# VH-VL binders against Protein TIC 22, chloroplastic (TIC22): the designs that were tried, part 26

Target 1, 202 residues: Protein TIC 22, chloroplastic (TIC22), of Pisum sativum (Garden pea) (Lathyrus oleraceus) (q9zst9)
Amino acid sequence: ATLTPNHVAKSLAGTSVYTVSNSDNEFVLMSDAEGAKSIGLLCFRQEDAEAFLAQVRSRKKEFRGGAKVVPITLDQVYMLKVEGIAFRFLPDPVQIKNALELRAANRGSFDGVPVFQSDLLVVKKKNKRYCPVYFSKEDLEYELSKVSRSSKGVGVSQHIMVGSFEDVLKKMELSEKSSGWEDLVFIPPGKKHSQHMQEVIA
Key: E = the ipSAE of ESMFold2; O = the ipSAE of OpenDDE; V2 = 0.75 times the mean of E and O plus 0.25 times the DockQ between their complexes.

## First folded at step 12 (VH-VL; framework fv_ustekinumab)

Design w3 (from v1 with light chain Y52W; at its last look DockQ between E and O 0.58; V2 from the best seeds 0.60)
Fold by ESMFold2, look of step 12:
Structure w3 (fold): chain C 202 residues (1-202), chain A 120 residues (1-120), chain B 107 residues (1-107)
Amino acid sequence: as target 1 above (202 residues)
Amino acid sequence: EVQLVQSGAEVKKPGESLKISCKGSGYSFTKYWLGWVRQMPGKGLDWIGIIYPGDSDTTYSPSFQGQVTMSVDKSITTAYLQWNSLKASDTAMYYCARLSEFDFYGMDVWGQGTLVTVSS
Amino acid sequence: DIQMTQSPSSLSASVGDRVTITCRASQGIGTWLAWYQQKPEKAPKSLIYYAWSLQSGVPSRFSGSGSGTDFTLTISSLQPEDFATYYCQQYNSYPYTFGQGTKLEIK
């Protein structure tokens, strides 16, 4: 059947992003690029949220006394999105560079948050198959070097596929006929998939 | 449509005063910082300063501090750049440009420019 | 002030070429870097903000990358309308300084 919002949110557990809040613990919002919606900015790196905080403080006096960087987990963000709150993610710039490098030379800009996956890496837990999806290409490369002789050395990145986090979420919500979509688990940057799955599954 | 429309070209002599204008339309004029940029003939871009039309708060680049004055008249959604005593070295194209909210999208809208020529 | 240095200052290229322009900051600026396109006798046009994000209406053949001090602008397949001067600008710390420009000419 179809995947519920709670199932999608559970697949996102454990990954933190960072945003700026006001003194009332409300997200600081701004117009999107088209001027059509108010959006909150969500940074994958804390230092990017700190830089945005500096801009918020310098540009509007009402934020000088109480604006701060706050963490929020992606599962919480997803549930707020389901409730109609609009967000824009700011990915780690290293991952944008990784995404551009994995694409053909004459392709253009990458849109969205890069996520990385390999069909050589499937994890079994309690008789259930899980397909880890990484926010960090380097973390996936590390795990591939541990589990396959053919993925060690030259050609490791040839087993890595890149996509957009937003596209993956959309397909999970639409219950694509692929059996792999319900098995996805998103792996936080800097975390081993085995450790993460122990924390979020059991 | 968001637009910035600047006043026409000026030919002046050293020592004269000048006030050029930049009229904003199609957006909430008082919600966005507005910047001024100088481009000397055949050269790159120099940042002059920014002004917040909501309360006239200003920040000048150090090299322009005391050289020009930025102001706004928010009732007619117009910003101004003013010299009390022009120098020949003030000959340049002057652009106004809107800073996006919290500067995040950079200078997203530019005026067409005002050419100021200062010569005897 | 943060100095921005572009390379090259000028280049010639043909329609269909892949073109890369480099911008280097004298101090770390995070990702607060923009790219502008300026044609002769015209105002600059905003192209890229936040190091890699396209401004509205900008063709996807333009891309940006970088963080910290080293940034690139790439045009994947040059079109006739892309012959212009390109400026980078840091907007991390005021004053928001510009690079000296890169003039892209038809070969």
Scores: ipSAE 0.706, ipTM 0.869, lowest interface PAE 1.5, mean pLDDT 87
Fold by OpenDDE, look of step 12:
Structure w3 (fold): chain C 202 residues (1-202), chain A 120 residues (1-120), chain B 107 residues (1-107)
Amino acid sequence: as target 1 above (202 residues)
Amino acid sequence: EVQLVQSGAEVKKPGESLKISCKGSGYSFTKYWLGWVRQMPGKGLDWIGIIYPGDSDTTYSPSFQGQVTMSVDKSITTAYLQWNSLKASDTAMYYCARLSEFDFYGMDVWGQGTLVTVSS
Amino acid sequence: DIQMTQSPSSLSASVGDRVTITCRASQGIGTWLAWYQQKPEKAPKSLIYYAWSLQSGVPSRFSGSGSGTDFTLTISSLQPEDFATYYCQQYNSYPYTFGQGTKLEIK
């Protein structure tokens, strides 16, 4: 059996993103590139959402009054996705840069929202293992510094894996029990690893 | 397939009027903005303006304000760029391009261009 | 109006080379920047939107970076079909101004 939506949502708990809503507190949707469906835009930075709000106001008169940036948690977003609402994420440019640097050997663009993980940060509790996944490379590095004196440089980078958040979610959804994908826990930016892991694992 | 097809090349004299067209297909025409871009011979790209086919809302570059008129016929998914009185300086390639509702994707689909030549 | 300044105006490179083109905005535009490729006697083609997002069908050797005022288009390994003129465009504020273009020629 594949992971349930509730299980995936639980792994995403605690991380906030930002979007634009109208005066009726409905998400502002935009057409996809193919013109086939409407999608919501979710930003990992509030400033990016503010910039999007400015565009919405400039292009659509009906949104000039009442539209605003609103926060929403990723677990809530995921449940909306399960209900059929499509979203596109806008990553933090700093994290894109970090991802590209880590993939220096694989020259090219990065598609999606970067996520970072390390086998060195796997946590075991009650005979179960949990793998923290970070939205911030800096947060990951901070945690690595606690387990190793090599907190900076190539030595640390070799223990960091980078992937796409979107790809990870897809793999989780298609994964079977005991595949390892059920062990992932997404760490909110700026949140202490130990605190969040305790909250999610408890 | 999403595409924009523009009308054929035009040869005109100064003072004549002209209306060129851009037909969209393969997507919801009224949900995307259409932009116009001018490219003079051997020169770069000049942004003319944008029009929203859904309600014909327009925004012009100050440089082109009053010089050209953008319009649409949404019943045939066609946008137009027109001049009331052409000048020799209007000689250029004109492109139409699609923009999303909030311009997120930039100008992601382009027409093949319409060459306008104005000479005495 | 926001002025977009590309650098260089032209450059020569060889197949396999790493190429970098820069675009500077006269004021902050966030990440509302696009890159276009134009081959001779052809319409422009969209490469990058929102500063770093790759358009569908565009090879991964193309990448965009930057925010605010300074932006970069990078071709990691130049291919024969990449010789063209490249333009940046801001769509933060009207009018949506283009850079003057960068002509990439064969060395």
Scores: ipSAE 0.507, ipTM 0.832, lowest interface PAE 1.1, mean pLDDT 91
ESMFold2 (binder alone), look of step 12: mean pLDDT 92; pTM 0.941

Design w4 (from v1 with light chain T31V; at its last look DockQ between E and O 0.54; V2 from the best seeds 0.61)
Fold by OpenDDE, look of step 12:
Structure w4 (fold): chain C 202 residues (1-202), chain A 120 residues (1-120), chain B 107 residues (1-107)
Amino acid sequence: as target 1 above (202 residues)
Amino acid sequence: EVQLVQSGAEVKKPGESLKISCKGSGYSFTKYWLGWVRQMPGKGLDWIGIIYPGDSDTTYSPSFQGQVTMSVDKSITTAYLQWNSLKASDTAMYYCARLSEFDFYGMDVWGQGTLVTVSS
Amino acid sequence: DIQMTQSPSSLSASVGDRVTITCRASQGIGVWLAWYQQKPEKAPKSLIYYAYSLQSGVPSRFSGSGSGTDFTLTISSLQPEDFATYYCQQYNSYPYTFGQGTKLEIK
């Protein structure tokens, strides 16, 4: 059996993203590139959402009054996705840069929201494994510094894996129970590993 | 497939009127903005303006305001750029391009261009 | 109006080279920047939007970076089909002005 939506949502708990809503507290949707779907835009940075709000207000008069940036948690977003709402994530440009630096020189671009993980940060509790996945490379490095004398440099980078959030979610959804994908826990940016893991595991 | 197809090349004299077209297909025409760009021979790209086919809302570059008129016929998913009185300086390639509702993707799809030649 | 200044105006490079083109805005435009490629006698083609997002079908050797006023288009390993003129465009504020272009020629 594949992972349930509730299980996936639980792994995403605690991470906030930002979007734009209208005066009725409905998400402002935009057309996709193919012109077939309406999608909501989710930003990992509030400033990006604010920039988008400015564009929305400038382009459509109907949104000049009442539109605002609103926070929403990723687990909530995921549940909305399960209900049929399509979203596109806007990653933090800093994290894109970090991801590109970690990848081979031949890959000049990064598609999606970067996520970072390390086998060195796997936690075992009550005979269960948990693999923390970070939205911030800096947060990951901070945790690695606790387990290694070297917090920065080539040596640390060798222990960091980078992937796209979207790909990870897809793999989780398609994964079988006990495949290891159920062990993933997404760490909110700026939140301490120990604190979040305790909250999720409790 | 999303595409923009523009009308054929035009040869005109100064003082004549002209209306060129850009037909969209493969997407919801009324949910995307259409922009116009001028490229004079051997020169760079000049932003003319944008029009929203859904309600014909327009924004012109100050440099082109009053010089050209953008319009749409949404029933045939076609946008137009027109001159009331052409000048020799209007000689250029004109491109239409699609923009999303909030311009998120920039000008992601372009027409093939319409060459306008104005000479005595 | 926001002025977009590209650098260099032209450059010569060889196949396999790493190429960098810069674009500077006269004022802050956030990440509302696009890059376009134009080959001779062809319409422009969109490469990058939102400063660093790659358009569908664009090779991964292309990348965009920057925010605020300074932006960069990078081709990691130049291919024969990459020789063209490149333009940046801001769409933060009307009018959505273009850079003057950068012509990339074969060395």
Scores: ipSAE 0.551, ipTM 0.841, lowest interface PAE 1.0, mean pLDDT 92
Fold by ESMFold2, look of step 12:
Structure w4 (fold): chain C 202 residues (1-202), chain A 120 residues (1-120), chain B 107 residues (1-107)
Amino acid sequence: as target 1 above (202 residues)
Amino acid sequence: EVQLVQSGAEVKKPGESLKISCKGSGYSFTKYWLGWVRQMPGKGLDWIGIIYPGDSDTTYSPSFQGQVTMSVDKSITTAYLQWNSLKASDTAMYYCARLSEFDFYGMDVWGQGTLVTVSS
Amino acid sequence: DIQMTQSPSSLSASVGDRVTITCRASQGIGVWLAWYQQKPEKAPKSLIYYAYSLQSGVPSRFSGSGSGTDFTLTISSLQPEDFATYYCQQYNSYPYTFGQGTKLEIK
């Protein structure tokens, strides 16, 4: 009795990513690193998608007319992934830097999209417990400053755990109902968790 | 396995012509841009330019425009770098490298290099 | 042309050390920055693309970060095989320019 795809998708509501479409409104695809399959690129920053669009136009003449950046929400991306469409996320480089700083000094690269969480934050709404997971470390730090009254920086960061969005999704997909993984909700960059909870839960 | 194999070392005199080669294998040769990079003795890397084997479209670094010619023979999956009249300052190691689709992964496969020595 | 400036020009470190080298672009290049490793008498090898992504087969002790004009390559725990010269390259705008290189010596 694992969690349904619709439940996982609901936990992702409200977060937009950006991709490039062609003149026929199809995702622009490219070969993965091994050349084995086609993947769509999904940028967490619109400016990164705009830069990729410029690259697409400069490399292939067929894209010079009609190609554009389009937004898509993570819940929509998740449902497309469940239907077998391959995507690769391109995270915000600030969050990659944040992830590298939070890991042990002898750890190497960070793989995947960083997400941030603190045991100090549990949100209750409609008699249900939610564990917020942030795409922005800065947003989590802001919320922690309101609860713990601790200094920002190193002290606040010691209450913050970092993980991979992809790993979290995989664990949610493998988890049973009432395992605790059903309590996760992902908080979009730049949004207060209370506002997001009202929009998603209500 | 994707490979780029370059022609052997060359020793030439100023004023002579030269054409060095880079043969691609293990991938669709006409699907990817191919670039050339110069490394002068004891120096860093200089980007020469790129060529698209599908239609021979080229883009040169301004410092190499008119100094060297890139070309391709699709039928044997081979790219060329050519000088009509070599100068002593052309002495360097020359690499070819494949650019990934939309250049996203950068120069992901490199040839072994061709040493060109121009001396009187 | 976009100038790429690396720092330091050379560096000596011991096995197990954490090493960082920096690369600065004269103009904003977003995240279109690659790192290459070149060992003596060998062709360059791609390490990192898109500022922070590891190339296939590259050990996870290597990491990249940065965007815009300031970029960093980090080796979290040096190994004997990491002795090499490291180059950054911007590939945002033609001509694609390289930094001058950072030579890493292992003690």
Scores: ipSAE 0.716, ipTM 0.876, lowest interface PAE 1.4, mean pLDDT 87
ESMFold2 (binder alone), look of step 12: mean pLDDT 92; pTM 0.941

Design w5 (from v1 with light chain Y94F; at its last look DockQ between E and O 0.62; V2 from the best seeds 0.65)
Fold by OpenDDE, look of step 12:
Structure w5 (fold): chain C 202 residues (1-202), chain A 120 residues (1-120), chain B 107 residues (1-107)
Amino acid sequence: as target 1 above (202 residues)
Amino acid sequence: EVQLVQSGAEVKKPGESLKISCKGSGYSFTKYWLGWVRQMPGKGLDWIGIIYPGDSDTTYSPSFQGQVTMSVDKSITTAYLQWNSLKASDTAMYYCARLSEFDFYGMDVWGQGTLVTVSS
Amino acid sequence: DIQMTQSPSSLSASVGDRVTITCRASQGIGTWLAWYQQKPEKAPKSLIYYAYSLQSGVPSRFSGSGSGTDFTLTISSLQPEDFATYYCQQYNSFPYTFGQGTKLEIK
């Protein structure tokens, strides 16, 4: 059996993203590249959402009054996705840069929202394995510094894996129980690993 | 397939009027903006303006305000750029390009261009 | 109006080379920046939007970076088909101004 939507949602708990809503508190949707679907835009940075709001207001008169940036948690977003709402994420440019640096040898571009993880940060509780996944490379490095003498450099980078958030979600959804994908826990930016892990495992 | 097809090359004299076209297909024409770009011979790209086919809302570059008129016929998914009185300086390649509702994707699809030559 | 300044105006490179083109905005534009490729006697083609997002079908050797005022287009390993003129464009504020272009020629 594959992971349930509730399980995936739980792994995403605590991470906030930002979007634009209208005066009726409905998400402002945009057309996809093919013009076939309406997509909600989700930003990992509030400033990006604010910039998007400005564009919405400038291009659509109906949104000049009442439109605003609103926060929403990723677990909520995921549940909306399960219900059929399509979204596109706008990653933090800094994290894109970080991802590109880690992949510098073979890939010139990065598609999606970068996520970072390390086998060195895997924790076990009650005979269950948990693998933290970070949206911020800096947060991961901070945690690595607790288990290693060096917090930065080539040596530390060798222990960092980078992937796409979107790809990870897809793999989780398609994964079988006990495959290891159920062990993932996404760490909110700026939140301490230990604190979040305790909250999720509890 | 999403595409923009523009009308053929034009040869005109100064003072004549002209209306060139850009037909969209393969997508919802009224859900995307259409932009126009001028490229003078051997020069760079000049942004003319954009029009929203859904309601014909327009935004012009100050440099082109009053010089050209953008319009659309959404029934045939066609956008137009027109001059009331051409000048020699209007000689250029003109491109139409698609933009999303909130311009997120930039100009992601381009027409093949229409060459306009104005000479005495 | 926001002025977009590309650098260099032209450059020569060889197949396999790493190429970098920069674009500077006269004021902050966030990540509302696009890169276009134009080959001789052809219409421009979209490469990158939102400063770092690769357009569909564009080879991964192309990448964009930057935010605010300074932006970069990078070709990791130049291919024969990459010799063209490249333009940046801001779409943060009207008018959506282009850079003057960068002509990439074969050495």
Scores: ipSAE 0.540, ipTM 0.844, lowest interface PAE 1.0, mean pLDDT 92
Fold by ESMFold2, look of step 12:
Structure w5 (fold): chain C 202 residues (1-202), chain A 120 residues (1-120), chain B 107 residues (1-107)
Amino acid sequence: as target 1 above (202 residues)
Amino acid sequence: EVQLVQSGAEVKKPGESLKISCKGSGYSFTKYWLGWVRQMPGKGLDWIGIIYPGDSDTTYSPSFQGQVTMSVDKSITTAYLQWNSLKASDTAMYYCARLSEFDFYGMDVWGQGTLVTVSS
Amino acid sequence: DIQMTQSPSSLSASVGDRVTITCRASQGIGTWLAWYQQKPEKAPKSLIYYAYSLQSGVPSRFSGSGSGTDFTLTISSLQPEDFATYYCQQYNSFPYTFGQGTKLEIK
């Protein structure tokens, strides 16, 4: 009765993150904060993965010859996570700052990967309705300015809600078909929603 | 559970030698880099260097190269910071700290500090 | 060496205040920046790693942000136990370096 893993994975199509692998294409793993389990790190920015690669090579000599940054799509990551593989996302720090600015004043830190959405922006493609969820606040602001005359300029942020990618995924996993949560599509950073929909729906 | 326990405070005269210790417990001692940090009285923090207990690989900050020696005895999970000839300017609090794996979490475990006082 | 400059050097504030401390690196360090809290006669305590991530057990009133050269530590509502000296530290390039510290005092 709940949304399938394949449906959730499809909502994530086209978004790449970056991790470090060894020469055998195995993820470089590290202990979590508690020291209880191994996790792979997944960076939303390639430059952050490159910086992490430099640290990997600096601290363990066995990685100097063959460790590299590799891209992986979020739909592939989601399916691996369903199989029980542990990952930690490292969001774009600009989006963390955006999330902190949108949060209620009584909240301090932001936990998780920021995602941004607006009820003012519903996308129709192939006679179906989709609710786009953005990893970049700036991309959402741009799209809102094109479809809402009253939201142009400084006031556009009034129509933007921020949440945690991890929380949204959990709610999608717990929801049933026709609940509205099945209509979500995640928009990669730096991509127009129309181009993205064309690529993943066509 | 993960712990760094340092040796007690020292009062020394200029020219004397000294070796202070940092004992690790609750983790795989040879799999994490360990660093030493100096804090002079009323001052900020200075990085001394790092050592990898697995093979004793060391990197010193340039201002400390040749001034101190870092070493480990992995059989008793203990790191050392050593002076051959102390100066009054060596008076400071000395901390050991574990670097997390790939440094990702920074210096995640600190010793309690060892106060070294060098006075004539 | 990468120089880390904190502002302000000292700050007076009351319980309940929102406090912001800044840290500037002399060259880009990505997100490899940590914040430490130190009380008199105690070892530094890690608060923030990787510019924006809370260490385990750190209250959510603390937050970090920034990348590149400009970084911020914010305490959203100051508590009595937060009066201390705060240090930023880059750990992008060796030798790793600390800011000069910001002493947060009771007003």
Scores: ipSAE 0.772, ipTM 0.886, lowest interface PAE 1.1, mean pLDDT 87
ESMFold2 (binder alone), look of step 12: mean pLDDT 92; pTM 0.934

Design w6 (from v1 with light chain Q55H; at its last look DockQ between E and O 0.68; V2 from the best seeds 0.70)
Fold by OpenDDE, look of step 12:
Structure w6 (fold): chain C 202 residues (1-202), chain A 120 residues (1-120), chain B 107 residues (1-107)
Amino acid sequence: as target 1 above (202 residues)
Amino acid sequence: EVQLVQSGAEVKKPGESLKISCKGSGYSFTKYWLGWVRQMPGKGLDWIGIIYPGDSDTTYSPSFQGQVTMSVDKSITTAYLQWNSLKASDTAMYYCARLSEFDFYGMDVWGQGTLVTVSS
Amino acid sequence: DIQMTQSPSSLSASVGDRVTITCRASQGIGTWLAWYQQKPEKAPKSLIYYAYSLHSGVPSRFSGSGSGTDFTLTISSLQPEDFATYYCQQYNSYPYTFGQGTKLEIK
C-alpha cells in the first residue's frame, strides 16, 4: 500500500507559503504554461506573493480592490491538491542558488522548489527513523554544525543532498510502506529542528 | 497548436495609414494578452505595448503612446496595430506575442513578424 | 522607465564553451525577467521566464539566475544552434523594457 494523503500532509505540517486571494478569499488562479488548466501560485516568500499581487492588480481591474496576500500551510495546500486544485510553487531564489551550487556537477537550471537533506540528521525515536527535509540550506547547515565540526565549506556540502520538493512529493505518493519515504519530515524555514520534530512525532 | 500568424509585408509612403494584423489560434484568445514589439533594421527589440482581447484594455509604452493604436476583433481572434500617418522612421519589423493573463510567463509565443517599409 | 543593460553587447565563443550573459536593471524587478533568443531573420524565441524557469522544449544547457537587479543567462556548453542574439526583458512594471541585446558569434 502507498502512503495515504493524510500521511503526506502530516509530513508537510507547519510550513507556511503565500498566495493571492480575491475579496471572497478565493485563490486567484492563472493559466498554466500550456493553457490547459488554471493553477494557483504559491510563494515561499511573502515578498514574491506581494509582487504577484501587484501584477494581478495591474492586469485585471477586478482585483484592484480586495485582493490580498494570504498565508496557507503546505499540509492544507496538499489537501487541496488532493481535492483537485492545481498549484505551482515559486521557490526562494536564494535556495535556487544554493541548489545550483550543490549541483555544480550537474549542468542546467533547477526545476521546482529545492529541498535539502542529510543522512547525518536522521532522528531515531521509539525504533522509528525520521529524516528531516529542509527548505533552507542554511537551516540544514545550522543543524549539521551541531553534529559536526565542519559547518562550512566543501566538507559540509558532501553531506547535503538536494532535490525538488515536487519530485519528493511524487515519490512519497508512489512509495510503499516501509520504503523509507514515509520517514520524511519537512522542516519549516527558520524553525528549530528539535522543536518541529517533537511536534510532528508526538 | 498555439500560434500567432501575422499579416504580410507592407510597403508604404510617408503619410499613409496602415493596419497590420495578428491572428491567434490554438488557445483561448480572450484570456491572454497580446503584446507588440518593434525591431528596427539591425537594432534591438522595442516594447510597444499590450492589449487584452477580453476587454480591449491597453497599455502603451510612453515612446509609442499616440503613435500607434492597438485593437482587437475577438470574433476572428485577431489583433491589430495601426498607424494613421506613417513616417520613414516607422520602418521596422513588428512582432506580436502572447502573454498570460498576469504575464507570468513573459512573451511565450511569437508571431512570425510583419515587415513594414516606409519610403518616399 | 526601467533600463535594462546587457553585457557584453557581443561576444565570440566556440562550441562547447560555457557562456554567460548578464542583464542589469536600473531598479529592483524581483524575478520578473525573461530571456529571449533571436536568430537572424527569425522571430524571437522564449527561453526563460521568471528569471530561472525554462520554457518547454528549451535545452537544459540554458539556465537563468538572479533576482533584484542582476541577472544571468548561462549556456553550459555552447552548441552550434546557440549562436544568436539574446535579449533580456523585465516585466515588473510598464513599459516592459528590453535589454539592448547580446550577439553571440562563433569564434
Scores: ipSAE 0.696, ipTM 0.890, lowest interface PAE 0.9, mean pLDDT 93
Fold by ESMFold2, look of step 12:
Structure w6 (fold): chain C 202 residues (1-202), chain A 120 residues (1-120), chain B 107 residues (1-107)
Amino acid sequence: as target 1 above (202 residues)
Amino acid sequence: EVQLVQSGAEVKKPGESLKISCKGSGYSFTKYWLGWVRQMPGKGLDWIGIIYPGDSDTTYSPSFQGQVTMSVDKSITTAYLQWNSLKASDTAMYYCARLSEFDFYGMDVWGQGTLVTVSS
Amino acid sequence: DIQMTQSPSSLSASVGDRVTITCRASQGIGTWLAWYQQKPEKAPKSLIYYAYSLHSGVPSRFSGSGSGTDFTLTISSLQPEDFATYYCQQYNSYPYTFGQGTKLEIK
């Protein structure tokens, strides 16, 4: 009926995010906006996790000695989420700005983690079709410039579509096989899709 | 449901003492830092400082250090801002506001304000 | 102390206009910046935290962006109830200083 959790997790492999752990290697949790539940914060930039660590140490004495920033991959995060652990992503602010610029002027805010995709970019490997989805607009633009070298000049961003990572995951989880959603693979910031696919689609 | 309710307006003369209050409800009072903000008539917002009701730890803006005193009575979930000797320049609206856990959401709940008027 | 400078100090706009207010920090504050709306004789109301995240119940016509030293608040389609003064605040380092404010007048 739907795509398996392991399939969704594989599409996320290789992308690291950063969180803060205590001296017992447990995630530092905080109340959500409503105060109803505890959530872990997951930063796409390490520097944002380091800034959060500084706040944690400043606000609670028990964290001053042993709290640290730790990396975790998105596939590991996804498996923890299917086990019922709650997380909140903190996207790279550059990508938020990119998302706002791609939307219509009167559309307003962007909610969630931006992801970028182009219908000009489909990758075939081992007789399978993959649609790369990028966390970095700049990385997608670079790949599009290679496709458009002889076809198009300025304006590669006209072919870039922005969406919410959370919405894409929801659709993957609810989608039937052969719907096209099974073809997605997420590309970490700073990687070429060919390198990434060699590492995760073996 | 989370609320900060401040004491009523005050009209005072220079040299008098004053203690205004901010009562928290609907949340764990000792879990969150509580801040004070001054707004002089027709002016912007000035951060006074914060207090942690759990242990009464305080941090003041340098401009306010020694000018006011923050305190709490956690048994009645109430924070205070106090002057020993008011000056005309203390005339302002004073807000209390809660800082979210680890300050992440900023000052997420505000009191309604207490107007303090100090005039001869 | 980190100084926060808003621009413009005041502006007039019509219903439906796109409005942009900027805030500049005297040194890097990462994304630890909030935006508040204040109407006359009322307490400030939280709009945006962490530079780009909306508080609950804030209309989606509001958006924030920026990191480091340069930040913007945008109202995509101005409404009559948006007449107010807007303040940024850094909360990276004590003291948590505010900008001087931007007064938005509806034409």
Scores: ipSAE 0.729, ipTM 0.885, lowest interface PAE 1.4, mean pLDDT 87
ESMFold2 (binder alone), look of step 12: mean pLDDT 92; pTM 0.940

